# Ledger of designs, part 38: VH-VL binders against Large ribosomal subunit protein uL3c (RPL3)

Target 1, 266 residues: Large ribosomal subunit protein uL3c (RPL3), of Bigelowiella natans (Pedinomonas minutissima) (Chlorarachnion sp. (q7xyp4)
Amino acid sequence: AAAARASSSALVALPGGRMIEVPHMTKDYRDVKVCSRQRKWEIREHMRDPIKMGLMGTKAGMTTYYDDEGIAHPVTVIALEAGNVVTQVKTKETDGYDAVQLAYKETRDRTIPWPERQHLRKHGNVKAMKHLKEFKIADVSEFTPGQQLKAEELFEVGDLVDVSGTSSGKGFQGSIRRWGMKRGPMSHGSKSHRQHGSIGCSATPSRVYKGLKMAGRMGNERKTVKKLPVMMVNDEEKYIVVRGSVPGKKGTIVELRPTKIVGKHC
Short names: E, the ipSAE of ESMFold2; O, the ipSAE of OpenDDE; V2, 0.75 times the mean of E and O plus 0.25 times the DockQ between their complexes.

## First folded at step 25 (VH-VL; framework fv_zigakibart)

Design ye (from y5 with heavy chain Y50R; at its last look DockQ between E and O 0.26; V2 from the best seeds 0.00; counts 0 for: pae E 9.4 > 2)
Fold by OpenDDE, look of step 25:
Structure ye (fold): chain C 266 residues (1-266), chain A 120 residues (1-120), chain B 107 residues (1-107)
Amino acid sequence: as target 1 above (266 residues)
Amino acid sequence: QVQLVQSGAEVKKPGASVKVSCKASGYTFTSYYMHWVRQAPGQGLEWMGRINPRTGKTKYNEKFQGKATMTSDTSASTAYMELSSLRSDDTAVYYCAREGWFHDYYFDYWGQGTTVTVSS
Amino acid sequence: DIVMTQSPSTLSASVGDRVTITCKASQSISSWVAWYQQKPGKAPKLLISKASSLESGVPSRFSGSGSGTEFTLTISSLQPDDFATYFCQQYDKRPYTFGQGTKLEIK
């Protein structure tokens, strides 16, 4: 009788000071499969929905989620703060493309420029929000300004999502760390253990090519992690749990979009 | 303007069931959770549970689990709460209440209340 | 369950008075507190959310403060229309709970 190790529910702090306990995976979560592992995740039919609307969230942190088999899954908790309200619906007729603009993270009126404030008031009388993002979708007819989007309406357990955000800044980094270059010999009189090495040829081309990978600033750029399975959606506690890591530090804003599935499999 | 209109007062015998309705108007019914709160005579307010009108998912106060059943009809923009196996201590005013802004669980709009009286 | 202890249970005051009602939580709940006004035979009316955010249409004489475990509702200058029962509510954790209420009466 494998003693069901009482998975210590990891407490995660959400923005605003609310603590949540991520529950142990029940049988209902067993069907959450990560692409490329032995277990075939069935792509749910709703993931093929042409709407493919996303949400904004705040990275709350990472924890471990244990399944019934005792397998540990690294997960990221994404808090859903005040927001995800439709501010503007763009259409092909009005703007040349279909998209829904969402407002996220409530803030004080004084912290928002007057033009943005007026925009939010004009479009659905939305409260002052810090972040505005557009989500391109196929059909915008179901969305209206002032509409509050809910996570449970857009995502289900087992869905695959693309999570976008600004990656953590790492400062100025060497070529090995930044680009994964190999180091030189550590022995045999080598003095070039972590040196970049050659940056080009003499006669031809007689220059360093633009875009040559070298030491420089690393991070603080937009990154997307694709095909992350949704492990939990909880509108009551206002969070989504995804398997794996997402870009950014705790407290950074992330965008969740349904994964673009090409073909029959993820 | 947001309005919640509840069904009229009910008088029931012990052991009976009662179904209270709450008709919502002035907003997108499926965009907000509907909550139910009761108030016994001369007592405070007690949260009973909530329903997502779009998905039908419910969460109950453990105290009312098995006692209250919440449902919704999106076509009618109406939430329902059924109380089963009524007892004298179920005598109260029952309120439907809309959740607050951004899914915060304060209640910004309330129904007028439905008085349920359980008498032998 | 989080217990919200409201004090006093009854408060007698005159028009023009400054009135303060206190609500104590059994555990820290950050700022997840709402205040309601209830008149006899009527549904509660939301006054304040997030401990200090005044709702639209609520007079400025109403204010809320507090964080953690202690919260206060203040009426700076009591008006005749303010005589009612007031309730605090926490919405940090389920089940959501209310204070016992404070009945504000005319002195």
Scores: ipSAE 0.040, ipTM 0.656, lowest interface PAE 3.9, mean pLDDT 85
Fold by ESMFold2, look of step 25:
Structure ye (fold): chain C 266 residues (1-266), chain A 120 residues (1-120), chain B 107 residues (1-107)
Amino acid sequence: as target 1 above (266 residues)
Amino acid sequence: QVQLVQSGAEVKKPGASVKVSCKASGYTFTSYYMHWVRQAPGQGLEWMGRINPRTGKTKYNEKFQGKATMTSDTSASTAYMELSSLRSDDTAVYYCAREGWFHDYYFDYWGQGTTVTVSS
Amino acid sequence: DIVMTQSPSTLSASVGDRVTITCKASQSISSWVAWYQQKPGKAPKLLISKASSLESGVPSRFSGSGSGTEFTLTISSLQPDDFATYFCQQYDKRPYTFGQGTKLEIK
């Protein structure tokens, strides 16, 4: 019948003398997982959904949020400061692509460059704003210059969002653990003057441990944390709460976008 | 140069209905909620509810649920409020008012008011 | 509902006087208070938002202060144009409520 499972490896010669090594199987063989056509179709179908509009916010802090059942969730509160006003609407005919530009965080006129103030005045007569950001979306027809966007209309509790922002800068990071190392690192990262990672970092120093931080500049770069559930949205009190952490410290400006990819890809 | 212009005064009998209009100009009509506030003769102000002109979604003060119906027409930049089953205590001046900057629900611009008088 | 209680209900004063109108909330509303001026036969006009932020075009003799549950509107030197009825309004929680009004009358 069809007994393709062998318990030993072998080289197989093809016609013409080419050699290929076949997989070795053991007595503890298990069935290999195969992603179904239905699951692959479901993932591809979701990726076809039109890209929807997002917002900008300010990281206000983290806290514990208790849901209606009393379960604690670590959450980040994102304040909605004055802004999220549509300035420029770009279309394929005018600019070669479809996008909506948002202005965020009201500031004094003197804080921004004169050309930017004129741009804001030209596009919707928007008050001086500290940040301008484009959101490429599928349908720009519902957005007009000067329009205020409301978080309760864009996001609902339970939606998944991608949050982008500039991560905290950490400067150069070195290790005082380097005893007598001549060429390569024998040491590993330490958050204190103690040898915390000895058991978890090194059994032998043959090469750099995977996941061990090395000296160099770290942080202060654009990062996106994906698939964060929205826990609360409140335009009246001007906040949105997501589960988990977002990039940066309190006061960091972040961009919230609806998640495009929601599952594992097969 | 935001301006809200309301329809003229109305005199109605008890049980009738009235529809007050509020035409907006000088700003993007769909970007701001429109609120309705009433003021009975010699009395203070009462918030009645609001409409999002872009989506048509409304939220009403529970006191006016079923009494007031708020709608909008984006092509005419006009908000409407209909009062049904009028009673003598519905006699008041009705104002439309635009929400404040940054979705604050103070009211930075007001219509001139529409007097609705209910008498037999 | 959050009750906004103004005092006094009626205030009689002369041109040049300094007057203070007080508004007390039934619970803490942080700084989410607006002040309005209404003249007879006219719509209310916004003076102050966020308890102390003076609106554009409002004379600098108007000022607001307070947080939590007690708020004040102060007119430093009354002018003839300032005789009107003044309302406070909270916008912290729905339904948004107004004070009963303070009528400022000329003596």
Scores: ipSAE 0.008, ipTM 0.530, lowest interface PAE 9.4, mean pLDDT 76
ESMFold2 (binder alone), look of step 25: mean pLDDT 93; pTM 0.946

Design yf (from y5 with heavy chain F102Y H103Q, light chain S30Y; at its last look DockQ between E and O 0.58; V2 from the best seeds 0.00; counts 0 for: pae E 7.7 > 2)
Fold by ESMFold2, look of step 25:
Structure yf (fold): chain C 266 residues (1-266), chain A 120 residues (1-120), chain B 107 residues (1-107)
Amino acid sequence: as target 1 above (266 residues)
Amino acid sequence: QVQLVQSGAEVKKPGASVKVSCKASGYTFTSYYMHWVRQAPGQGLEWMGYINPRTGKTKYNEKFQGKATMTSDTSASTAYMELSSLRSDDTAVYYCAREGWYQDYYFDYWGQGTTVTVSS
Amino acid sequence: DIVMTQSPSTLSASVGDRVTITCKASQSIYSWVAWYQQKPGKAPKLLISKASSLESGVPSRFSGSGSGTEFTLTISSLQPDDFATYFCQQYDKRPYTFGQGTKLEIK
């Protein structure tokens, strides 16, 4: 009998082995998207909002959730591993800009170089952490070194976030996959299926132009996926769920920031 | 040098109220939840609830809902717990305890304890 | 509520002995267990978090192990300062609950 309910439930494993089930999608963010005069004003007002603090997390996995209307929604579970502690707070007075440095993912003291360990001790007496990242925000006055940030205090269901991370490495790739160039003929005895075509002009100039698209490495770069709705925030079970995909594979460290631009085309 | 210093022992009659204080030092008070744990004479430890000093948000063990009220004063770096309508079975040592690391609700630093005795 | 059951309730041992205290949870709590030492008239002192992570300043003779539902605190070579009561605590789900305690006495 326990197996029957599992067939209707999409479970995702968090770091440390805890299994979670993504709840029903909250209906409130699925309002009709019409560019009314009121909607345009609401979008413009949101763009005036000050830049708020974000968090770091770990991509735990993806699952599919059907809403009450039977529509499938791909969602990504982002685990909140030990961390998200404020270390250094930068101000225009001290550093020429306002930022909060956040430490994420606790590790053993011996894994971290001595200078970094001393930096953490000096700035809030923070335990050894694998990752440090600055978040440039509008108002740093509410953050102090050593402060632990909680996801439920920063995000709520229905918020839009931008998720940044390192995309998956694809190795060396041909020009078709990297740049979307057309394939050569597949029939009629052609053997040039994935070869790169002409790369330059033979008249004037007779050299290869700078910036010509060529085969090269693909992936393994920082990428931001914007405007992802937050579906669930759960500090007790230590995860956030966003709708859609996020950069990287399972285990990738990602940065969640509140979306500033929500309706550019309106 | 993290320290939690609690108020002194109290002797109260049934029906009275008591307010226990817990003054924190050596760390940023608003960065950690403050928990309260009690220990009745000859018994084990029992978690009562916590307060988030930054927001004032509280969570109580259902057993103590309505009995205990947790508050804090960020300017004094002090957490408070008030026990109302005291009964003889409220006689215990009450500890404040700082939550450990984010994602972990173990208690890395404890106050010295405040003995509350309720007798007629 | 998650029930934490410690065994034994009382343990008699001599200086230099290796002692083991166990704690069993009524459901899986993964690794979210802490261990505390409490001496008479004093507040508890954290020894171990996350089942096996020693707190700063705790002697290396203390160790913890386990996952899921069963957890163990071990003192490899008992010292005179180690005679106290020991508690386990789960911090997986509210309400956060403690074991009944294990009193470690001198023989």
Scores: ipSAE 0.092, ipTM 0.600, lowest interface PAE 7.7, mean pLDDT 79
Fold by OpenDDE, look of step 25:
Structure yf (fold): chain C 266 residues (1-266), chain A 120 residues (1-120), chain B 107 residues (1-107)
Amino acid sequence: as target 1 above (266 residues)
Amino acid sequence: QVQLVQSGAEVKKPGASVKVSCKASGYTFTSYYMHWVRQAPGQGLEWMGYINPRTGKTKYNEKFQGKATMTSDTSASTAYMELSSLRSDDTAVYYCAREGWYQDYYFDYWGQGTTVTVSS
Amino acid sequence: DIVMTQSPSTLSASVGDRVTITCKASQSIYSWVAWYQQKPGKAPKLLISKASSLESGVPSRFSGSGSGTEFTLTISSLQPDDFATYFCQQYDKRPYTFGQGTKLEIK
């Protein structure tokens, strides 16, 4: 009987100073079906539906989640601050495409431009929010301006989500780190250990091709990590936990969308 | 103007059931969570639970789990709360209340209340 | 459960007086406090949310302050219409809980 070592409750600080304890997998998580392959989450039937509504959140940090088998899972806690309110519903008839615009992260009125304030007032009389994002969905008929969305209504434990955000800036990086290039020999008189190497041919084409991978700035770009399983959803404590890492530093805004399921993933 | 209108006072015997209604108007019914709060005579307010009228999902105070059942009819813009196995201590005024904004579980609009009296 | 302890239970004051009602939480609840006014035979009316945010249509004589475990509702100049019972509410954690109430009476 492997004594379930009371794994030290990993405390994660949420925006606003709230501390949460990410619990270990208890009986409450037993409803998560695992595919026949070890450590794969079974895709729920409802995830096969067209693109469903997503949410915005704030990356609170990473911690370790221990399951009932004692397996450690790296997880990211995403805080759900004030927001995720529908501001505008776009339709094919009005805008040429179907989407729901959400407002996220409450702010002071004076901190947002006047046109944006008027937009929020016009559409559902929403308070001043710092972030506006559109989510393309198949059916927008269920959404109305002023509607508050909750994570527990949109996501369940075991669901797969795509998390998008701005990746951490890493500054100017060499070719090895930025592009995963191999280093040169370390011995035999080599002086080209981490140098880029050849950047082209002489006579033909007698130029460096545009887009050749070289050293440069890395990060601070929009990235999406796909097919992350939802480990916990808690609207009471205002957070969602996903397995794996998500783009960005602590405090950055992320977008959670249901994963587009194509084919059989189990 | 947002209005919540509840059903009239009820007098029931112990062991009976009662169903209270709350009709919403002046706003999109499915856009806001509906909560239920009770107030016993001379006592404070007690939160019972909520329903999402759009999805039908509910969350109950553990104290009222199995006692209260919350439902909604979107076509009628009406929320319902049913109390089962009534006891004398269930005598109270029951309020429906609309949830405020941004997952803030305060209540911006209230029904007028429904008095439920349980007497032998 | 988070316990909200409201004080005083009863307060006698005159028109024009400055009145302060206090609510203490059993644990830190940040700013997740609302205040309600309830008149006899009527439903509670929301006055303040987020500890200090005055609701639309509420007179400016009402103000809220506090963070963490101690919260206050202040009426700067009491009016005849303000004699009622006041309740604090926390919405940090479920179950959401209310204070026992403060009855404001005419002196």
Scores: ipSAE 0.197, ipTM 0.714, lowest interface PAE 3.1, mean pLDDT 85
ESMFold2 (binder alone), look of step 25: mean pLDDT 93; pTM 0.949

## First folded at step 26 (VH-VL; framework fv_zigakibart)

Design j1 (from yc with heavy chain Y109S, light chain S30Y; at its last fold request DockQ between E and O 0.51; V2 from the best seeds 0.00; counts 0 for: pae E 5.5 > 2)
Fold by OpenDDE, look of step 26:
Formats: sequence, structure tokens, C-alpha cells
Structure j1 (fold): chain C 266 residues (1-266), chain A 120 residues (1-120), chain B 107 residues (1-107)
Amino acid sequence: as target 1 above (266 residues)
Amino acid sequence: QVQLVQSGAEVKKPGASVKVSCKASGYTFTNYYMHWVRQAPGQGLEWMGYINPRTGKTKYNEKFQGKATMTSDTSASTAYMELSSLRSDDTAVYYCAREGWFYDYYFDSWGQGTTVTVSS
Amino acid sequence: DIVMTQSPSTLSASVGDRVTITCKASQSIYSWVAWYQQKPGKAPKLLISKASSLESGVPSRFSGSGSGTEFTLTISSLQPDDFATYFCQQYDKRPYTFGQGTKLEIK
């Protein structure tokens, strides 16, 4: 039986210089089950209906806290800056598909291109926002232009979310780091320690196939981490906490989307 | 133009209840949280709570838990606050106030106020 | 609860004067302060948000400053229409709290 460890409050800096204390999570852990195999998260039977809509946020940072069972949980704090306003509702009739467009991160008018500024004014009379993203959802009838979405309205503790963002750029990387290739022997006269190795055959095909994994730029790509449990939602302090890591460095914009779940199991 | 129009003054006896209405116009009613603030005679302002007209979700100041009940009618674009078990210290002007934008919990629009007088 | 201590409670000034009202928070609330003007028998009117952001339609003679625990509302040149009661409000933490008010009266 792991002794219950009192978790120290971890301070995380939010955009704008605000510091928050991530509280210790106690009762809310009961709503999320870790599968016995492969440590996958599954939805408890008492979980609410699936999330209908996503949000944008800003990665504020990561911290660790201990739960009542003394288990350490790595968590990511996602700041909710000014935004998450519905700018446009797309429907099958008008656009050929159902989606809600959100605007995120208030900015000055001069920093937004004129067409985008006009778009925001036309659709919901929304203030200048830096980011626009569409969320495809099944039912758009509940959303109207100008609607401000709050995290507490959309997410509850225990909900599973897919978090998307641009991964951290790592520059030009070797094959070992980029693709997880094995290195050669370090001894026995080896001269191929970290070299890529063979890249093909001489006779057939007598070329390197397109798409062959080699050294190159790593990161700065859109990545999605799936099935992250929401650990805390706080609209007062304007953040959401998810378990695990999310793509990007601090300050990167991330998208929280409802996890696509088949059934209720992992 | 954003307008919040409240119901008229009320005079009640101790132990009675009163329901104040706030009709909103000039904006999409469901897009903004509606707050209630009271002001006792010669006193400062006191936040009572809010309602999300879209979801019906409410949050109360602990001081007013059990005293105030906030509701809304989206079809009428009207917010309601009911005060129960009225006491003399409940005598005040009650305001409905619209929340600002983007998690900004200040109030950019106010009703004209409703005076509730509790007298024996 | 966060206590907002406003000073002075009453201020007498003349037209054209520079007036300063101070609000002190019991703890750091960053810049999450709003200022309101209230005239007798009327609802409060929002003047300033985020400690220093002037609301649309508010005269430029009004200004706000401060961060952390100390906040200031300044009227650069008092006008006859400015005689009213002023309130500060914090919106960092619930419950949202107001200062006790500063009554600005004519000298």
C-alpha cells in the first residue's frame, strides 16, 4: 500500500506572468481508470456524455504532483488566454461540412491581416484574435457566433482529450535520434558507430527509395497526443490540467479535442 | 445597445420571498454570464453570484448560499434572482450585471437596480 | 476572501483638480482590477478594466495604474460630471470583491 504523500503545490507560470499553484488532486482520480494492460486510460461507467467541443490553449508548463495514493503524476498545465470565441459556424448546407471555428488569443488589430480582421468582424463581431481553428463536431446547433466557450462548460475532470500542437523543433538530427535506429559496435574495430548504414542495394534497385528514413530535421511538426485525461479545470485561474505531456514548448498553442472513443474502453 | 432592465421596487415582510427579474436586450443573452450584485443602503457593492444562461449553471457567493436562487429564461432573455426568507438586512438595491469578455469577471453592463425593502 | 481597501473614503476636490484614489488588495491580484463610477440612484458604470484599460466612451482624463496589491485611479482634471462614488473591484478570485468606495464631492 503506497503511503499517501502530501503533494507540494507546484507553481506554474501562466502567460502574462501570473503564477498558479496546481492543487493536489484527491477525489477526482476515481473517475479515470487505468487499464490493467498497457496502462491505457479508459472511461469509467459513470462518466458523462462525450465531450462535444474542443478548445485552444497555451502550454504553460509541466509539473508533477502526487495523488492520495502517493503516485506521482506528470501533468501539463494549459493556460486559457483570452479567446475561444466562436467566430463562424459551418454547416453542411453552407460549407459542406459541420464545424465550429474558434478564435484564440486576443491581439491588437494591427497585428492581424485585414481579411482576417474583416472575417472576425463579419462573423460574430469578435475582437482581434491571433489564432483561428476549426473544430469538426457532429452537432453545431448549440453554437453561435460570438459565443465564448469556457473550459468548465466543455470539460470535466476525467474526460479524455486529444491534444494537438506543433512539436518542439530539434534541428537537424541523426538517424539514431530521429528514427531510433541502432548504433554500430563501439569496439572490435568498428568504424560505424553512429553511421546510418546501408541505404540500399547496388544492382536492384540501384537507387535509394523515396521515403527512406535518414538524418534530417526533427520536430516542428503537428503532433497529437491522444486520450489524455483532464485532471483539473479552473476557469477562475484560467487553466486546464491534463495528465501527460503535450506537443510543443512553453508558450505554444495547443488544441484540445474530444477523444474519439469506440465504446467506453481503452 | 446593451440594456438590462430590472423589475420594479419591492416591499416585503420578514420571512417572505421576492423574485427580481432582469431583461436583457441588445446582445445575445446566452453568450454572457449574468451576475448579481447587491448594495445595502450607504454600503459598498457585494457580489452574489452568477448564472450561465446557456447551461443554467450557477455559482454563488457562499454568503448567499441558500438565500439567493438564480434562474434564467432564454426565450425571454430574462434572468431571475429569488431571495428567500427575507430579513431586514436583506434590504438593498439589487443589480444584474453582465460579465465582460474572455474570463474577465468585471461587469460592463448593469441593470438600473431593484430596491428591495424588508420591513415589519 | 480578498479584501479591497479603498482610500480615501471621502475626497473633497474642486473642478480642475487632479484626483487620485487608491485601492489596496489584501494579496497580489496582478492586474485584475476594475474601477466603477456610481452616481446617486444609478448603477455603477465601468471605467477601467485590467487595472489600466480605459473602457470605450470613458473620458481620457480617467486613468488607472498599478499591479500586485496597489492600484490607483486618477482623474487628471476633475469635471463637474465626475462627482460621484468610485469603487474598485478585484476579479482575480471568487468571491469577487469591491472596495468600500470613495465619495468624491465638491469642495
Scores: ipSAE 0.424, ipTM 0.785, lowest interface PAE 2.1, mean pLDDT 86
Fold by ESMFold2, look of step 26:
Structure j1 (fold): chain C 266 residues (1-266), chain A 120 residues (1-120), chain B 107 residues (1-107)
Amino acid sequence: as target 1 above (266 residues)
Amino acid sequence: QVQLVQSGAEVKKPGASVKVSCKASGYTFTNYYMHWVRQAPGQGLEWMGYINPRTGKTKYNEKFQGKATMTSDTSASTAYMELSSLRSDDTAVYYCAREGWFYDYYFDSWGQGTTVTVSS
Amino acid sequence: DIVMTQSPSTLSASVGDRVTITCKASQSIYSWVAWYQQKPGKAPKLLISKASSLESGVPSRFSGSGSGTEFTLTISSLQPDDFATYFCQQYDKRPYTFGQGTKLEIK
């Protein structure tokens, strides 16, 4: 089913301008559930699985796939831009913990600081990259500096992934939107419709308590969406498709990691 | 720096098989796919397929499906291509070629070529 | 299969001339084209990738341009070493295909 093509008009533009059509999606990912003792044991076994390597990508867009029963499935296309190259491989023996550092999204040498450029040259002679990220995994033995990771070697259709990224920034927001505080009266002569109310005592302690909910930035923080099925992986056309939404707007860099927690809905 | 050294010329009869080798040096063999490209006498180039030396997975041009078998030996940094059931129209120069940067399948390094001649 | 059509098939020129070789794809391949030089009895040598990116060690008199379906290789001032056969290649979709070649001959 991995080669199935959707018949719908669901073209998505990748960062390089290539247009792709989201293929027909398999239903295999929806058969995973744990409702009995046997299925709970399968969840416990999955939790024991070693943490496996992930990948970085760029949110290219979302589209809708209609299955054979007419049910709409939102999917996100994640582009694989130039990168996903192993730089530093850390082991317990060398660094006290096991991790693989991954470089993503080729950039110009002038864009990165000299120490980072030298780091990349020292570890696998990697081209200048915009993003470096460590992936703490159980077994680093199969990864070497300079290795180019291929999505088809890491993920298959039907795998569940956790997708992390920076949520869309909303800028500076008032207390109502950020924290859901009560609006002031809209009528009765009030001009305080979106203003913050009292924030502290006048006498004791005559200051604002730390942690009081106030206006401030909303969004622009790390968010992980868990248990997203991989619907398609295509290294030759440089994309991966997951079911559901991922953090951020088009162009946001995201991290795909194999999920630790599988379906539990019965 | 990067060098791909292929095995020597072969002369075979129709129906025989031949195995061409390609020894890689100057780079980490498992970091790049190895491709095979043929060139019949006086003709252009044809892509035959590739092998991923890390996993052993292959992709073949449909024209050569069943004719060519690609393998590799990571410990020897050597790729192999075997042609079976040779015919006279299999007479060509066979090149190994290393893929380019980031899953791009242009060929930045080539072997010197192995001439396979099939004569009756 | 994506067909790559080169023109001309044979080109005669003198040292110092500016020459242009064109390659047309049967469908859009965006910028995923490479150019190769091949001398008789030798393996092809990569000149250009991604339509316009010059490979290291290739003289700057070589340049490439184009996108979509039409691509060109230009040699701005022909040198004696440049008399060879030139191929374009698409690497957008399998099977990866080559043009039929352009033989550049001395006049």
Scores: ipSAE 0.371, ipTM 0.679, lowest interface PAE 4.3, mean pLDDT 80
ESMFold2 (binder alone), look of step 26: mean pLDDT 93; pTM 0.948
ESMFold2, fold request of step 29: ipSAE 0.246, 0.254, 0.212; ipTM 0.643, 0.637, 0.631
ESMFold2 (binder alone), fold request of step 29: mean pLDDT 93, 93, 93; pTM 0.952, 0.951, 0.951
OpenDDE, fold request of step 29: ipSAE 0.399, 0.364, 0.351; ipTM 0.770, 0.763, 0.754

